# Ledger of designs, part 316: VH-VL binders against q9nrl2r1430to1533

Target 1, 104 residues: q9nrl2r1430to1533
Amino acid sequence: GGVHELSAFEQLVVELVRHDDSWPFLKLVSKIQVPDYYDIIKKPIALNIIREKVNKCEYKLASEFIDDIELMFSNCFEYNPRNTSEAKAGTRLQAFFHIQAQKL
Key: E = the ipSAE of ESMFold2; O = the ipSAE of OpenDDE; V2 = 0.75 times the mean of E and O plus 0.25 times the DockQ between their complexes.

## First folded at step 22 (VH-VL)

Design n3a (framework fv_nezutatug; at its last look DockQ between E and O 0.95; V2 from the best seeds 0.84)
Fold by ESMFold2, look of step 22:
Structure n3a (fold): chain C 104 residues (1-104), chain A 123 residues (1-123), chain B 107 residues (1-107)
Amino acid sequence: as target 1 above (104 residues)
Amino acid sequence: QVQLQESGPGLVKPSQTLSLTCTVSGYSISSGYYWHWIRQHPGKGLEWIGNIHRSGDTDYNPSLKSLVTISADTSKNQFSLKLSSVTAADTAVYYCARTDYEWGSFRFGMDVWGQGTTVTVSS
Amino acid sequence: DIQMTQSPSSVSASVGDRVTITCKASQSIRTYVAWYQQKPGKAPEPLIYDASSLQSGVPSRFSGSGSGTDFTLTISSLQPEDFATYYCQQWYATPYTFGQGTKLEIK
């Protein structure tokens, strides 16, 4: 997309980062703290990486941006059981994302 | 400073519903991250009952057999516990507590507690 | 449910001693552990969150460490006011379970 879409991607990423449930998603998971994470999750991604891709104009379509955000949540739910603090935060942030994504 | 105060009946008969209220002063419950209920059985340790998130989402200890309901009333700055079908095993000191939030960091813990209220279940 | 097992169940120590209380989780819980102090007749009070972060106002003689399944609370130089029962609590997954407690008795 156009300039309006790139501004919308930036605004949405800022809203996600500011959300109080963003804490599991700000940076990539530490291999030292979570040794098996990268054995299980094949396409790791986090909000800082997505924000960098927006800043570098690496998303050509809104669907590509949405796919990276949904991949972030899918990774969370694949690695973390539903009753974990990370998965609970992911569920709430994903619900917030779905509301905000309607602006795209 | 933020203060939490439990209130409710001290004596409840078996099979009835235990109702407790936590009144929060000096802080809006809509600003807190989690609001919890915890109990401590006589001479024993602590048991997490459940919580309510500021979004309204609740989580309950499955050991309480879906008998628990936690709710919030933001207009009264209160949150409440209802525990149905009580037995003598529900005799305990009941506490309410807060988990606060710091941007980018979920604080894993309960930073403010009420003083506790004793509930006895006896026929 | 994640079981949190504290050791020892009680300890008797003298003023100035170094005291270590351990908490073992039944599965890996990263650093998602809090520690509390409870004095008789009082509500628990927070000491440590996120395994090692000191709650505001807690004396620096208290410290926490650990990651994964094994966690410790250490009092480097025991003071008379440290007589209490200590609890760990995991925050990895609901139900957010507590350890059974460690009673610290001052000789």
Scores: ipSAE 0.699, ipTM 0.892, lowest interface PAE 0.9, mean pLDDT 91
Fold by OpenDDE, look of step 22:
Structure n3a (fold): chain C 104 residues (1-104), chain A 123 residues (1-123), chain B 107 residues (1-107)
Amino acid sequence: as target 1 above (104 residues)
Amino acid sequence: QVQLQESGPGLVKPSQTLSLTCTVSGYSISSGYYWHWIRQHPGKGLEWIGNIHRSGDTDYNPSLKSLVTISADTSKNQFSLKLSSVTAADTAVYYCARTDYEWGSFRFGMDVWGQGTTVTVSS
Amino acid sequence: DIQMTQSPSSVSASVGDRVTITCKASQSIRTYVAWYQQKPGKAPEPLIYDASSLQSGVPSRFSGSGSGTDFTLTISSLQPEDFATYYCQQWYATPYTFGQGTKLEIK
């Protein structure tokens, strides 16, 4: 990807982080708070990691960027039942992401 | 300062619909994360009825026998509760409450409550 | 539903006493717990959010702790105005259930 694409990724990450439903996704899940999380989720990821990858220009294709974001949501829904506060936040944030991703 | 105030009829007949409104002042409901309804039967503990997110998403307590509907009116800065087909078991003090969101932090809790309104279901 | 088992159901104490109230969740709920104080004929007032964060305006004698399944509300030195009923609430999953309450009475 070019500079323009990188800027688009940066902007989208900023928008995701600023969203009120981003709280479950800002950082990696704490192993202390959720001891069995990493026994279940094998590819953990969070917005801060994705932001770092964007800043380092590690995404060559928009599909790679989208895949990481979708992985983040997939992990949330894999671990958290639908009635949990985190799953609810994830559902709303993912919907927002899908709308914004159409601009990529 | 943020204030919540419940309003509605204090007496409802069985099988009718209980309807309450929470009026919010000093704060826009569009800025709040969750808006809740809670009730307390006479001499009993607190029971969460349901809530509405500022996006319009709602969640209800499945343990309630009555059909619950929560809605919001941003133009009036209000949100409402409807319980259909009420019985004497729905007699309680009803509270509305807020969960706020501050950037970067979701605070788990209800930080502002209304004073409550008593609803009696009786023929 | 997630059950919050609160204990004790009632406790008698004197002014100046240290008081501890506990809530046990039926499953791990991380730190997603709030505590409230309710006086007779009044609406509940918030005390603690996120298990250990003190709400604005709440005296420092109140504190919360815990994670996972076990949570505690502590009043370090009981004051006359602290005699009330206290409730915990979980925010991990809907319905956001409360503990059954603890009535703190004057000894």
Scores: ipSAE 0.902, ipTM 0.953, lowest interface PAE 0.4, mean pLDDT 95
ESMFold2 (binder alone), look of step 22: mean pLDDT 90; pTM 0.931

Design n3b (framework fv_nezutatug; at its last look DockQ between E and O 0.86; V2 from the best seeds 0.80)
Fold by OpenDDE, look of step 22:
Structure n3b (fold): chain C 104 residues (1-104), chain A 123 residues (1-123), chain B 107 residues (1-107)
Amino acid sequence: as target 1 above (104 residues)
Amino acid sequence: QVQLQESGPGLVKPSQTLSLTCTVSGYSISSGYYWHWIRQHPGKGLEWIGSIHRSGDTDYNPSLKSLVTISADTSKNQFSLKLSSVTAADTAVYYCARTDYEWGEFRFGMDVWGQGTTVTVSS
Amino acid sequence: DIQMTQSPSSVSASVGDRVTITCKASQSIRTYVAWYQQKPGKAPEPLIYDASSLQSGVPSRFSGSGSGTDFTLTISSLQPEDFATYYCQQWYATPYTFGQGTKLEIK
């Protein structure tokens, strides 16, 4: 395909992925590394999955897109105590997201 | 090459405030992910004191009795450590160190250390 | 706090030996472990990050492995300059904690 202008959702996902605090969220949690993760988190999601949904035009409303991003953060804070590296990164990334989401 | 250098008084009296500075050269502190202070009591192991993220967020070791304050000065390419109300238990070699974010990866480790500075708490 | 139990506390070995140092975390910490080497009167030097990634400039005889609670630092063939104290560190949660150290001495 040819080069086209990114949608607002695509652009925001790019910005989230490029953020230094995105490392916990780039892909789904490894069951090998975190054996009990999927016993606790029932709706796993990550930026790569959200990116794919954006690419497939699965988000009809901005609220749907925002809900998935918030779910991603919710999962992080549900599983990870506040003093963990993931939770700390997530807190900063979510703050960034909330600012950027105002543009949607 | 990236270099870290600790500086400050080598002798501090009890109940006073220990103040150290880490000067970074060859690299902007604004580019580093975390900047750390670590100490080592004579003949003992390593103890994490605290860290400052590039955003300004700080984390401190709650086991320390002294009040810890870490701050950064981007204009001087430095970050600092303050320990208030020090006691003999705060006598140690103090190190500053870096954790970097490179090529889309947060690397779990301190990849650059200062040479350390000895601080003695004594009357 | 997360406890890092390092073993052995000390070990005597000869040049050419294979040396293994273990670090056990009090809870699962994924792969968020680093290893350091410290020589007397010197600052710690980084060896391994992310449990198994070799720091730049570190000889290939050093390797790290493990995930969850059990981690290992291995020196495949000990060299004279490798006699030092080694520390593991967890990065899962604050406060970041170190193992108590392993002193590697010449036999």
Scores: ipSAE 0.859, ipTM 0.932, lowest interface PAE 0.5, mean pLDDT 95
Fold by ESMFold2, look of step 22:
Structure n3b (fold): chain C 104 residues (1-104), chain A 123 residues (1-123), chain B 107 residues (1-107)
Amino acid sequence: as target 1 above (104 residues)
Amino acid sequence: QVQLQESGPGLVKPSQTLSLTCTVSGYSISSGYYWHWIRQHPGKGLEWIGSIHRSGDTDYNPSLKSLVTISADTSKNQFSLKLSSVTAADTAVYYCARTDYEWGEFRFGMDVWGQGTTVTVSS
Amino acid sequence: DIQMTQSPSSVSASVGDRVTITCKASQSIRTYVAWYQQKPGKAPEPLIYDASSLQSGVPSRFSGSGSGTDFTLTISSLQPEDFATYYCQQWYATPYTFGQGTKLEIK
């Protein structure tokens, strides 16, 4: 909730963006490139959107911020089989997130 | 300029373990995204054997999974392939390769290859 | 496993010709395709990554296109050094399978 938490959200989002496995999560999936994505994934979310929500102070609780990050990973694993390049990146980035989130 | 060089035995007897090493020069293996082993059977196409990610995660071709180990030695700037219980079917040219990394961009491909080393499995 | 089927298996062509090689995936793989050129006795060399992105140092006569299941490699004006075997490879899911190759021969 306070000023230190908001700074922590920004720091964590920056660390996720800088991570080398962030490439599938930087922006929303293109409907042109992946036509069926939005037929399967009903609550799309990506790091650029989460970062903007942090900048606009749209997260009032740490749980709301964590929920959006976990939704991002859940969408990845729902759409992508585990042996895919996206899912492998998601698995590593999620593990990194869980370690960093314990610092919140 | 980054260069990859395979080394190891040219002749291996059936049932033995094939050990190959890829030496990387002009680039730190800890900076790469993925490091791969590929083979090419005589007069045939290419087969991906497996890869090691910069984190240490490995992925192996399911057809070889119980027979293959890929590892890295950052102190020597090398990564290695061990293939156990070889048969004549493992006769091939073996290549090591890199997948490069640029932030925000997974370059789907192998941008640097070694020269290849021929391995013959025979009695 | 994802099968990558190249067509044609071989092609005979003349210098200056426009050549198109296709690669068809057995399932949708987005744009996660690379193309390689291999000359006899040499390692494969990268041409294209991510279906259409040209590797550094590759001549602009090479181009790639496609998404989903159908991919093409085009050489707009064939040069003597382009006679080789060409492979596609999918990067969508392990095992990262290659096509069987397309041998481009001089007429």
Scores: ipSAE 0.704, ipTM 0.894, lowest interface PAE 0.9, mean pLDDT 91
ESMFold2 (binder alone), look of step 22: mean pLDDT 90; pTM 0.933

Design n3c (framework fv_nezutatug; at its last look DockQ between E and O 0.95; V2 from the best seeds 0.84)
Fold by OpenDDE, look of step 22:
Structure n3c (fold): chain C 104 residues (1-104), chain A 123 residues (1-123), chain B 107 residues (1-107)
Amino acid sequence: as target 1 above (104 residues)
Amino acid sequence: QVQLQESGPGLVKPSQTLSLTCTVSGYSISSGYYWHWIRQHPGKGLEWIGSIHRSGDTDYNPSLKSLVTISADTSKNQFSLKLSSVTAADTAVYYCARTDFEWGSFRFGMDVWGQGTTVTVSS
Amino acid sequence: DIQMTQSPSSVSASVGDRVTITCKASQSIRTYVAWYQQKPGKAPEPLIYDASSLQSGVPSRFSGSGSGTDFTLTISSLQPEDFATYYCQQWYATPYTFGQGTKLEIK
């Protein structure tokens, strides 16, 4: 049920955070380093925010959790060209996520 | 300590394939984030050739005229460079290098280099 | 491709001098910059990563700063062993590109 699902979300977030390609996604993008980021990305999100939502049991459905993770990747690919280090890391991390998400 | 060592023929004829190997000791290539090839033409600056990620993903410099292929052999703790159809413009000192990964942090840079190997393209 | 315009191309200085080398990126690259030192006949050695982080074993007289498009490498008090060629490199996007280099010579 809900407890089991919560545990699954927690575990997946842990695995994403520990992945070596998680570095672009651990925290929200710095407005200082990327001044125009929030002019382009209207729904910013990061793994630390997703983790907090999991801990607060804000995800009632697996689809909601998956939507936030996909939003995180979507934001990355919307802002970063494919040849950027962030996009490359995102591509690999998303592939990993898709494999792990099959277990949900 | 981590050490990288380039090896391969120092002389290659035009139109042939340049093949180099980087042997890594004191560290598993499976633990590294990126493994790189860089070259330096005589009296010139540094040029990035390409890289291979631990996942096997590769990136190459599109400015190179030769076809670039980088591969890794975890069983030998080596990664290699192949440049096809070389010309005199490919004469250079070739370096291999590492970018390491620390948990939670990506260090932008090459922190360990090989000593370099000279490759001359000549008929 | 992202261009890294390094300046000056060469500089003459004396032991004890403060030396500053700059790299300007053709676009914003955040802090994704590394600096290297190369002596004649030797491989480059890492100095700075992530624009301002000192590599292990590098003397504290070396420092890096900058974000966005403008980056600097500073040697606070030049030592005899610091005469070499220095390169910046961006890691924002492939192809990863270097500055053209700065040759630091003894005055």
Scores: ipSAE 0.899, ipTM 0.952, lowest interface PAE 0.4, mean pLDDT 95
Fold by ESMFold2, look of step 22:
Structure n3c (fold): chain C 104 residues (1-104), chain A 123 residues (1-123), chain B 107 residues (1-107)
Amino acid sequence: as target 1 above (104 residues)
Amino acid sequence: QVQLQESGPGLVKPSQTLSLTCTVSGYSISSGYYWHWIRQHPGKGLEWIGSIHRSGDTDYNPSLKSLVTISADTSKNQFSLKLSSVTAADTAVYYCARTDFEWGSFRFGMDVWGQGTTVTVSS
Amino acid sequence: DIQMTQSPSSVSASVGDRVTITCKASQSIRTYVAWYQQKPGKAPEPLIYDASSLQSGVPSRFSGSGSGTDFTLTISSLQPEDFATYYCQQWYATPYTFGQGTKLEIK
């Protein structure tokens, strides 16, 4: 909603993007590289989309913003087995997010 | 330039713990993404032993799981391998290696390797 | 565990020849493949990362391609220094397995 909340959302998204383990989450998964991804993941989302939604003031509540971030991780863990490079990055980035989200 | 150098005993007796250290020069280990141990058995191919991520998270080859520990000491710019309860099957050349970091990209590969150190397990 | 099967296990070729080495994964691994060159008595050296990206300082006669399960390393015109053993490695999931190697020998 307000300018204070949107600034906090932007700060958190910037911290997530800057994190070393953001690499699987920067953009939507390529259907060409991963043909079955969109058969399994029904609500795809990525950091570039979340950042755009923050910039366009599309989040009315902090819970909506947090829900999109958690959806991003949930999609990662649903699609990727735990021993994959993507899932390992997701685990670390999610842990970082939980620490940073306490500052909201 | 970055250099990796393995050090440790060349001969280890069965049932003992093999301890190796990789000393990194010209580069801070806290800047790397992953640090790895790999071995190559005589006349055979390469086997990934395990890795330590810059966060401290470790991953190990399941074939060695409860026998392996990898750790890092940023103050000495070193990372180490301990392999417990060794047998003759652990005779190999042991390498340490780096996976470099570039923001926004996981550089899938080991871009710098140590020279290797030969370890023989024999009584 | 993901198996990486290299073919052929050895190649006998002449300077100037074009050589292809293949690596097949037991499941889809996207583009998460690296290639290495190892000369006798030396550590492996990186050639290719992410299936097709050339490591810095590697001559342009080396190229990589592939996605999913099938990957190739191509040397367009062999030089004397290219006679070595070549390995692929997958980075999709632990354990980060290597292919068994392809020995490239002078004919």
Scores: ipSAE 0.704, ipTM 0.885, lowest interface PAE 0.8, mean pLDDT 91
ESMFold2 (binder alone), look of step 22: mean pLDDT 89; pTM 0.923

Design n3i (framework fv_nezutatug; at its last look DockQ between E and O 0.83; V2 from the best seeds 0.80)
Fold by ESMFold2, look of step 22:
Structure n3i (fold): chain C 104 residues (1-104), chain A 123 residues (1-123), chain B 107 residues (1-107)
Amino acid sequence: as target 1 above (104 residues)
Amino acid sequence: QVQLQESGPGLVKPSQTLSLTCTVSGYSISSGYYWHWIRQHPGKGLEWIGSIHRSGDTDYNPSLKSLVTISADTSKNQFSLKLSSVTAADTAVYYCARTDYEWASFRFGMDVWGQGTTVTVSS
Amino acid sequence: DIQMTQSPSSVSASVGDRVTITCKASQSIRTYVAWYQQKPGKAPEPLIYDASSLQSGVPSRFSGSGSGTDFTLTISSLQPEDFATYYCQQWYATPYTFGQGTKLEIK
């Protein structure tokens, strides 16, 4: 709760967006370019959506915010094999998130 | 103005280890996204050997994985290739290359290449 | 491994011609394709990244298109300096494989 927690969520999202490996996660996967994605991933989420939810104060608990970010990574690993460029980026960004989340 | 330059022995005997170094000038190796080794066999196409990410993570062509090591030395602004147990099949021109990154867009490709160095594996 | 198959393997064309080179992936790779030009005795040079984006300094007569499995490189008005071998490369998954090349000869 409070203004400090909202600022912490925003700060963390900004750090994730600015990270080199954020490129697969900035926006939702294109249905046109990846037609089967939404048949496989039932709860799509991306950094732009998480950031909008922070700006609109839609997270009531820190756990809700963390769950959306972890869902984003879980979706990546569910859809993408380990040897893909997207999964490699996801692994690195998730590790960065875990370090930054200690400050939350 | 970034430049990459390969260096190392031009002749290596079978069963030995091939060691190559890529020296980067005009740019800090720690600022790049990926650093790559590629080779081109005589009269054949290009083969990706492996890459090292700015974090230190490495990826290797599975056909070479147990034989190849890529490492970076930030203090010398260099990254290196070691390929063990070479045979005549490893005779090729070896290139180093960079993949750059822009904030909102991963640039899928190698935007800067070294000039290449010819390595011959023979007795 | 993802195979990248280029067509044609070679072509002869005249200055001013429109030339297309195709690259087909053995599976869907989204837009994760780069194109390179290699002149004789030189290292490859970048042309296109992300299927359709021009590298800095590449002439506007070069363009790329495609997504999924089918990709093209087009030279809209061939110049004498364009004789070279052209390669595509996929960036979807390791190993980051190249096409076998297309040799473009100027008449």
Scores: ipSAE 0.686, ipTM 0.889, lowest interface PAE 1.0, mean pLDDT 91
Fold by OpenDDE, look of step 22:
Structure n3i (fold): chain C 104 residues (1-104), chain A 123 residues (1-123), chain B 107 residues (1-107)
Amino acid sequence: as target 1 above (104 residues)
Amino acid sequence: QVQLQESGPGLVKPSQTLSLTCTVSGYSISSGYYWHWIRQHPGKGLEWIGSIHRSGDTDYNPSLKSLVTISADTSKNQFSLKLSSVTAADTAVYYCARTDYEWASFRFGMDVWGQGTTVTVSS
Amino acid sequence: DIQMTQSPSSVSASVGDRVTITCKASQSIRTYVAWYQQKPGKAPEPLIYDASSLQSGVPSRFSGSGSGTDFTLTISSLQPEDFATYYCQQWYATPYTFGQGTKLEIK
């Protein structure tokens, strides 16, 4: 049910945050440090935002939760070339997510 | 304390393979974020050769003409460097180094280095 | 590849002087910059990470600043043991690249 699903989402977010490749995704990209980021990325998202949505029970379906996580990775790969440290971290974290998401 | 130590032959003939090993003590290589090889040609600056991530992912400097291979052996707490078909241009001091990752302690850079080992490519 | 243009190549200074070394990246690299100190015949030692964070054990007279493309290493009051070669490095993208180095010599 909803409670079980919420718990699963919470647990997965915790695991993502604790992952050593989560550093690019913990919070929104700084406009000061990356001035053109929000000119390119129109739907910014980060793990702290996703966590907040989970806590507020805004996800009614697992697909909605997964969509936000995938959006987070999509944004990373859209903005960052493959050879960047952030893209590399994202690649590894996404792989981890895909494995864990099978449990949802 | 964490210590890194490079080892391998100090002399390699042209066209042969340079092989070095970095032995890590006081710290598990499985706990590190990245493990690096860097070199310094005599009287020159620092050049990144390549790195291996904890997951086993590797990255190499595409500017190097030699084929680079970096691998890790967790059972020995070592990681290694191989450069194939070396030339005189590969003569340098070779360093291994660590990038550590601590949760809630975001660190980039190489925080621990080996003392370096000199490799001369000569006939 | 990302170029790290370091300046000056060399600088002469006296004990007690304020010294500033700069690195300019060929593109924006956020704060993914580290600084190292190397003495003759020794391995480089870390000074600064993430552009402005002081490594453990490094004296507080060392400081780093900058974001985007322009970065600086500052020694507020030069000490005898600070005469060495300094390097900046970017961690934004592979290949990881270093500045050319700055040799800090006694005047």
Scores: ipSAE 0.886, ipTM 0.941, lowest interface PAE 0.4, mean pLDDT 95
ESMFold2 (binder alone), look of step 22: mean pLDDT 90; pTM 0.929

